# Designs tried in a protein design chat: VH-VL binders against Putative bifunctional riboflavin kinase/FMN adenylyltransferase (ribF). Part 10

Target 1, 179 residues: Putative bifunctional riboflavin kinase/FMN adenylyltransferase (ribF), of Geobacillus thermodenitrificans (a4it50)
Amino acid sequence: MKVHEANQGLTLPGSVVAIGAFDGVHQGHQAVLRQAVERSRQLGVESVAYTIDPPPRCRFQGSRMLTTLQEKLDRFAVLGLNHAVVAHFDERYAARRVDAFIRELTALNPREVIVGQDFRFGRNREGDVALLRRHFPVRIVQTVCCADGQRISSTRIRELIERGEWEQSTVLLGWPLSS

## First folded at step 22 (VH-VL)

Design z2 (from y4 with heavy chain D57N K59R)
Fold by ESMFold2 at other seeds, fold request of step 24:
Structure z2 (fold): chain C 179 residues (1-179), chain A 123 residues (1-123), chain B 107 residues (1-107)
Amino acid sequence: as target 1 above (179 residues)
Amino acid sequence: EVTLKESGPALVKPTQTLTLTCTFSGFSLSTSGEGVGWIRQPPGKALEWLADIYWDNDRYYNPSLKNRLTISKDTSKNQVVLTMTNMDPVDTATYYCAHRPWDFFSGYPFDYWGQGTMVTVSS
Amino acid sequence: DIQMTQSPSSLSASVGDRVTITCLASQGINDYLAWYQQKPGKAPKLLIYDASSLESGVPSRFSGSGSGTDYTLTISSLQPEDFATYYCQQYYDYPLTFGGGTKVEIK
């Protein structure tokens, strides 16, 4: 898998792009990422994971990451992604956040953009799924739940880890605990 | 339409604990990207941020007041509660709650504010 | 902590004047800067976010500019309803911090 910084200007002749923070690459994230890999193979193009570093609010004292950036990238590679594109928070200007994002995606020539149900970007006036759909075909992957009906999320996994509930957190994560 | 409203006592005695409730509509704190913060303003003075709480239960506190503040939410009631211990006359201020949205990458500023509630601390 | 310094602390101007208010951050904040308007007895109202983006429903006579550490709010033609105190606020890093305010008084 090749790793790129978003500001490098990676250009592809075609791609399927999965977008997300993907903290922990838990089983819900894996559903999104595996669909990107499968669709890319069906369309004869390369798969890309577009991610951010750090995940939202993890750069502040009150949050922690489920994985380091390198652990996240290693998990992308295990899932079969061809590329990872990493956008770094300190390298982005708020005034251009939507435009930079659309430009970076456009260079990848995505045949499909795949996001989870909770995907948010911009505000009502700058960017959302509708804005993305004006530029790219967008597929939304539904939230993955456990057998008990509870949602699999990075938040829930972090809370289980903080409470010392290791068995449950490992089941939801789908990987050995890293933090 | 997003609306927020603060409620709580107008008068508090020194050393007591202040409990303020923010009741809101037009969004849910179960929805990804949603957050609520508390800001205060002493009479005639500048705004001071107190605390934030988010949909994923992350909480942030002003370090100068961290040991005195607790923020919590009740998503089913569309409420956020702020408690502040050991109140002192210098804490006399108008207290606001406000909405703060995030996307998957970063946050935005406070776009909707409550009308504020004046809290006076005196014996 | 990121300190926000506003200047001037107050100003007096006539209807139709061009007014500028400056906000200086103690370090770079990558355009994570908002401007609020507050009228007496009212809650603050968001005017500008991300340094230069106009909030919906805000008159176009308001604009934001600047980058790095230096940011400016401009009112191109002051109106009677613009009498208020204006605050900048950074949301780049915690703790969130506000400037000291600029009171704009109409002559």
Scores: ipSAE 0.626, ipTM 0.861, lowest interface PAE 1.8, mean pLDDT 88
Fold by ESMFold2, look of step 23:
Structure z2 (fold): chain C 179 residues (1-179), chain A 123 residues (1-123), chain B 107 residues (1-107)
Amino acid sequence: as target 1 above (179 residues)
Amino acid sequence: EVTLKESGPALVKPTQTLTLTCTFSGFSLSTSGEGVGWIRQPPGKALEWLADIYWDNDRYYNPSLKNRLTISKDTSKNQVVLTMTNMDPVDTATYYCAHRPWDFFSGYPFDYWGQGTMVTVSS
Amino acid sequence: DIQMTQSPSSLSASVGDRVTITCLASQGINDYLAWYQQKPGKAPKLLIYDASSLESGVPSRFSGSGSGTDYTLTISSLQPEDFATYYCQQYYDYPLTFGGGTKVEIK
């Protein structure tokens, strides 16, 4: 898997791009990423994971990352992604956040952009995905739930880890804990 | 369409605990990207951020007040509750709750505010 | 903590004047800066986000500019409804902090 900085000019002749923070690359994230790999094979193009570092609010004291950036990238590689594009918070200026993001995605020539149900983009409160759809074909991957019917999330996994519920956290995460 | 409204006592005695409730509509704290913060403003003075809570239950407190503040949410009732202990006359202010959205990358500022509730701390 | 210093603290202006308010951050904030308008007895109203983006429904006579540590709110032609107090606020890092405010008054 090749790793790129978002601020570099990666250009592809075509792609399927999965977008997300992917903290922990838990089973819900894996559904999105696996869909990107599968769709890229069907369309004869390369798969890309577009991610951010750090995940939203994880750079502040009240949040804890489930994985380091390198651990996240290693998990992308295990899942079969061809490329990872990493956007770094400290390298971005808020004034151009939407335009920079759209420009970076456009250079990848996405045949499809794949996001989870909870994805948010820009200030558009109605149809957050609709804003992205103005520029690209977008596929939404449905929420993955655990056996009790609750959705799998980084927040729930962090809470289980904090309580020492390591067996359950590993089930939801789908990977061994980082230590 | 997004609305927020603060409720709680108008008068609190020194040393007592203040409990404020923010009731909102037009969004849910079960939805990714949604957050609510509390901000206060003493009469004639500048705004001061107090605390934030987000859809994923992350919480942030002004460190100058952290031992006095607790923020929580009841997502089913569209409510956020702020508790501030050991009130003092200098805490007399208008207290606002406000909406703060995030996209997958970073946060935005407070785009919708409640009308505010005046809290006076006196004997 | 990121300190936000607004200047001036107050100013007097006439309808039609161009008004400029500055906000200095104690460190770089990468355009994570908002401007709010507050009228007496009312909650703040968001005018500008991300340093230069105009909030929906805000008149185009309001504009924001600047980068790094230095930011500016400009009202190109002051109107009677613009007499208010204006606050800048950074949301780059916690704690979230506001400037001290700038009161814009009628000459």
Scores: ipSAE 0.655, ipTM 0.863, lowest interface PAE 1.6, mean pLDDT 88
Fold by ESMFold2 at other seeds, look of step 22:
Structure z2 (fold): chain C 179 residues (1-179), chain A 123 residues (1-123), chain B 107 residues (1-107)
Amino acid sequence: as target 1 above (179 residues)
Amino acid sequence: EVTLKESGPALVKPTQTLTLTCTFSGFSLSTSGEGVGWIRQPPGKALEWLADIYWDNDRYYNPSLKNRLTISKDTSKNQVVLTMTNMDPVDTATYYCAHRPWDFFSGYPFDYWGQGTMVTVSS
Amino acid sequence: DIQMTQSPSSLSASVGDRVTITCLASQGINDYLAWYQQKPGKAPKLLIYDASSLESGVPSRFSGSGSGTDYTLTISSLQPEDFATYYCQQYYDYPLTFGGGTKVEIK
C-alpha cells in the first residue's frame, strides 16, 4: 500500500475512495473499507482510504486515539487498500478546507466515494453528502451493529476500555489492543 | 430551523450552585457532528466560553473554571444542562447556549445562539 | 491558552464610513477565526467564519481577512444597523477564546 500526504497531490486515472477518520479501524470502519476494496476490484480501479490525522475527537482534551497513525495505516494495508491519503490538521487552513478537500478528491478521479452513515462533510447539515454528490457518485454504508443490536463505534469501544471490559472491546474493534 | 433557549434562576446567592438548562430544536445531539456550548457575558464585558458537549458525549471545560463546571445532556429531551458550583458575585452575567457543528475534519464556530438568561449573584 | 487581542476597544463612525477592526492571536490559528456582531440586549450573531467566509444572510459590505495571527473585519460602507459591538473568536484549540470586543458608535 502506498501512503500519500493529501497536500502533495496524488493523481489517479480512476479510483474508489473511502473517507473517514477511521480511529481504531473498528469493524464498522472495516465495512466501509472492505466495500471500497470490493468495488475497486469490480470497477478495475485502485482503492484509496482518505483519512485525517489526528482524528477530530483526539486533538483536544477529553478524547483519546484508539490507534496511532501508523497502526491505522497498517490496518488499511491488511484490509487490502492500494493507497492511503492522509490529511493533517496542522497543514490545512480553515478558509480552504472544503475547496481543498474537493480538489484533492477530484485528482483521484473517483468512480465512487464510500462513506459511513455517520459521515459529515462541510458545515451545512442539509448539504453534507449532497455537496459531495454534486461532484462524485457517493455510496453510504449502513451502520454496523454487534450481535446485541448496538452500534459499533469508537466512542463505545473507548467506554468499554475505560470500564476494563477488554474482551468485548477487542471483539468490537476486530484487532488486538496491543497491536 | 435551529433554535436554542436558556432557562434557570434569575437570582442565586453566593456559594449556591447554579443549574441552567438549554432546550433546543432543529437538531439532535444523537446526530454525528452536533455540539452545544455555553458562553457567558458579565454586564458591559466581553464574552467568555464556559463548556462544550458533543454528540459522542465528549466534554470540554474552560480550565479557569473547570472544578466548578459540569455539563451534561439529555438527548431524548433535546436538553443540555450546565451546573456551576460556588457562585460568587463576579459570576453575575448573561448566560448563553449556542450550537457548534463539526464535520469529520474539524469544528466550526457558534452559528446559532439562544437569547440568553441573566443570572445575578447577590446576597 | 490562545489570547485574542482586539483593537480598538471602541470607535466612533458615521454612516458610509469604512470601518476596520483588528484581532491579534497570541499564536497562529490557521484561519480558525470567527467574527460576531452583538446589538444591545441581543445575543451575538455570527458574521464571518474561517476568517473570510461570509455567513448566509450577512451583507457583502462585511468582509474578513488576515492569516496566521493577524485578522481584520472590514465594513466597507457603514449602515445604521451596523452600530454594535463586534467580537472575534478563535476555535483552533481549547479553551475557546474571544477578543475583548470593539464597540462601533454613532459619531
Scores: ipSAE 0.637, ipTM 0.861, lowest interface PAE 1.9, mean pLDDT 88
Fold by ESMFold2 at other seeds, look of step 23:
Structure z2 (fold): chain C 179 residues (1-179), chain A 123 residues (1-123), chain B 107 residues (1-107)
Amino acid sequence: as target 1 above (179 residues)
Amino acid sequence: EVTLKESGPALVKPTQTLTLTCTFSGFSLSTSGEGVGWIRQPPGKALEWLADIYWDNDRYYNPSLKNRLTISKDTSKNQVVLTMTNMDPVDTATYYCAHRPWDFFSGYPFDYWGQGTMVTVSS
Amino acid sequence: DIQMTQSPSSLSASVGDRVTITCLASQGINDYLAWYQQKPGKAPKLLIYDASSLESGVPSRFSGSGSGTDYTLTISSLQPEDFATYYCQQYYDYPLTFGGGTKVEIK
């Protein structure tokens, strides 16, 4: 798997791009990422995980991350992604957030962009997918729930870890806990 | 249309605990990216940020108020509650709640504000 | 903590004047800066976000500029409804902080 910085100008002739923070690469994230790998093979293009480091708001808190960046990238590689594109906090995004992001995605020539149901882009959550769809074909992967009907999320996994519920957190995560 | 409204007592005695409720509509704190903050303004003075709470229960507090603040939410009621302990006459201010969204990259400023509620701290 | 120094603290201007208000951050804030307008007895209203982006419904006579630590709000032709107090606010880092305000009064 090749790792790129978002602003270093990666260009591909075609791709399937999964977008997310993917903190922990839990079972819900794996649903998105596996679909990107499957779709890329069906379309004869390469798969890309577009992610951000650190995840939103983690830069204001201590070690809230479920994984280091390297651990996250290693998990992408295990899942079979061809590329990872890592976005970092950058002043260019603050001034022209939407335009910079769209330009970076456009360079990847996505045949399909895959996001989770909770993906938020821009100020209006309902408008996030519509904005992306003006530029790219977008597929939404539904929120993955565990057997008890609750959402699998990084927040819930962190809460379980804080409470010492190691067995349950490992089930939702789908990887050994890094501690 | 996003709206927010503050409610709580207009008068509080020194040392008492203030509890303010923000009731909102047009968004939900079950929705990823959504947040609510509290800001106060003493009469004739500048704005001062107090606390934020987000959809995932992350909470941020103004350190200048030390451990006097607690923020919580009731997502089913579309409410956020701010509690401030050990009130003093210098805490006399108009208290606002406001919407603050966060996207994949970063946060936005407070785009929708409540009308504010005046709280006077006096014997 | 990021300190926001706003100047002037007050100014007098006539309808039609060009008004410029400045905001200085104690460190770089990467354009995570907002401008608010507040009229007496009312809540603040967002005018500008991300240093230079105009909020929906705000008249085009308002503009924001600057970068790094130095930011400005400009009103190109002051209108009667623009007499108010203006605040800058950074949202780059916690704690969130506001400038001291600039009161714009009629001359």
Scores: ipSAE 0.476, ipTM 0.813, lowest interface PAE 2.6, mean pLDDT 87

Design z6 (from y4 with light chain Y94W)
Fold by ESMFold2 at other seeds, look of step 23:
Structure z6 (fold): chain C 179 residues (1-179), chain A 123 residues (1-123), chain B 107 residues (1-107)
Amino acid sequence: as target 1 above (179 residues)
Amino acid sequence: EVTLKESGPALVKPTQTLTLTCTFSGFSLSTSGEGVGWIRQPPGKALEWLADIYWDDDKYYNPSLKNRLTISKDTSKNQVVLTMTNMDPVDTATYYCAHRPWDFFSGYPFDYWGQGTMVTVSS
Amino acid sequence: DIQMTQSPSSLSASVGDRVTITCLASQGINDYLAWYQQKPGKAPKLLIYDASSLESGVPSRFSGSGSGTDYTLTISSLQPEDFATYYCQQYYDWPLTFGGGTKVEIK
């Protein structure tokens, strides 16, 4: 798997791009990433995971990463991604957030962009996924729930870890707990 | 159209707990990326951020007030509640709630504000 | 914590004047800076976000500039309705912090 910084300007002749913070690469994230790998193989193009490091809002009051960046990238590689593009938290496209992001994605020539149901893009409530769809074909992967109907999320996994519920946290995560 | 409105007591006695409710429309805190914050302004003074709550139930507090503040949401009622303990006359201020959207990269500033509610702390 | 230092605290100017308000951050905030206008008895109104982007419906006489730690709000031709207090605010990191405000009075 090749790893790129977002500001390098990676260009591909075609791709399927999965976008997300992917903290922990839990089973919900894996649904998105696996679909990107499957679709890229079906379409004869390369798969890309576009992610951010660290995940937004993780710096402060109890919000912590489930994985280091390297561990996240290793998990992408295990899942079969061809590329990872990493946007760093301290690199912001402040004056042209939407345009800069669209330009980066356009260089990847995506045949499909794959996001989870909770993905947000821009501040315009009415134009989140719809704005992205004006530029690319977008596929939304449904939220993955456990047997009790509760969503699998990094927040829930962190809560389980804090309570010492190791077996359940490992089941939702789909990987051994990192130390 | 996004709207927010603050409600709560206009007068609170010292040491009492203040409870403020923000009722909003035009967005839902079940929607990814949505957030609500509380800001106060003492008469004639600058704005001071108090707390934020987001769609995923993450919460952030002004560290100078952290032991006194609790923020929560009731998504079914489109409400956010701020509780501030041990009120003192220095806490006399107009209290605002405001909308703050967040995207994949970071948050935006407060784009929609309530009208504010004046809270006086006096015996 | 990122401290925002705003200057001047007040100013008085004539209609048609160019007015400049400065905001200094205690560390780089990567253009995650907003400017608000607040008239007496009203909630703040967002004017500028991301240091230089105009909010919808804001007159073009308002502009924002700067980078790193130094940011500026400019009113290119002051109008009587611009009497207000102006606040900068960073949203780079928590805690979110505001400048002390600048009261603009028309001579």
Scores: ipSAE 0.388, ipTM 0.767, lowest interface PAE 2.8, mean pLDDT 86
Fold by ESMFold2, look of step 23:
Structure z6 (fold): chain C 179 residues (1-179), chain A 123 residues (1-123), chain B 107 residues (1-107)
Amino acid sequence: as target 1 above (179 residues)
Amino acid sequence: EVTLKESGPALVKPTQTLTLTCTFSGFSLSTSGEGVGWIRQPPGKALEWLADIYWDDDKYYNPSLKNRLTISKDTSKNQVVLTMTNMDPVDTATYYCAHRPWDFFSGYPFDYWGQGTMVTVSS
Amino acid sequence: DIQMTQSPSSLSASVGDRVTITCLASQGINDYLAWYQQKPGKAPKLLIYDASSLESGVPSRFSGSGSGTDYTLTISSLQPEDFATYYCQQYYDWPLTFGGGTKVEIK
């Protein structure tokens, strides 16, 4: 898998791009990422995981991340992604956040952009996915639930870890814990 | 469309605990990206941020007041609750709650504010 | 903590004047800077976000500029309804911090 900085301008002739913070690469993230790999093979283009480092609101000092960046990238590679594009918070200015994001994605020539149901983009009340759809074909992956009907999320997994609920957190995560 | 309203006591005695409720409409804290913060303003003075809470239950507190503040949410009631312990006359202020949205990458400022509620701390 | 230093603390100006308010951050904040207007007895109202983006419904005479640590709110032609106190606020990092305010008095 090839790893790229978002600001270095990767250009592809075509792609399928999965977008997310992907902290922990838990089973819900894996659903998104696996669809990107499968769709890329069906369309004859390469798969890309577009991610951010650190995840939103995790930049404070504290142990809120489920994985280091390298651990996250290693998990992308195990899932079969061809590329990872990493956007770093400290390298982005607020005044250009939407425009830069759209330009970076446009350079990848996405045949499809794949996001989870909870994805947010922009401040516009017209809907986050609708904003993306003005620029790209977008597929939404439904929220993955465990057997008891609860959503699998990085927040839920972090809470379980903080309570010492190791077995349940590992089940939802689908990987060994990073510590 | 988005509205927020603060409620709680107008008068609190020193050492008591203040409990303020923010009731809002036009968004839900079940929705990814949504957040609510509390800000106070002593009479004739500048704004001071107190605490934030987000849809994923992440919480942030002003370090100068950290041991005195607790923020929580009740998503089913569209409410956020702030408690502040050991009130002192210097804590006399108007208390506001406000909406703060986030996207995939980063946050935005407080775009909708409640009207504020004046809390006086006096014997 | 990121300190926000706002100047002047107050000013007087006539209707039609150009008014400039400055906000200095103690470190770079990558344009994560907002400006608010507050009238007596009212909640603050967002005017500018992301340093230079105008909030919907805000008159075009308001503009924001600057980068890094130095930011400016400009009112190009002051109107009677612009009598208020103005605050800057950074949202780059926690704790979120406000400037001390600038009271604009209209003669």
Scores: ipSAE 0.597, ipTM 0.845, lowest interface PAE 1.7, mean pLDDT 88

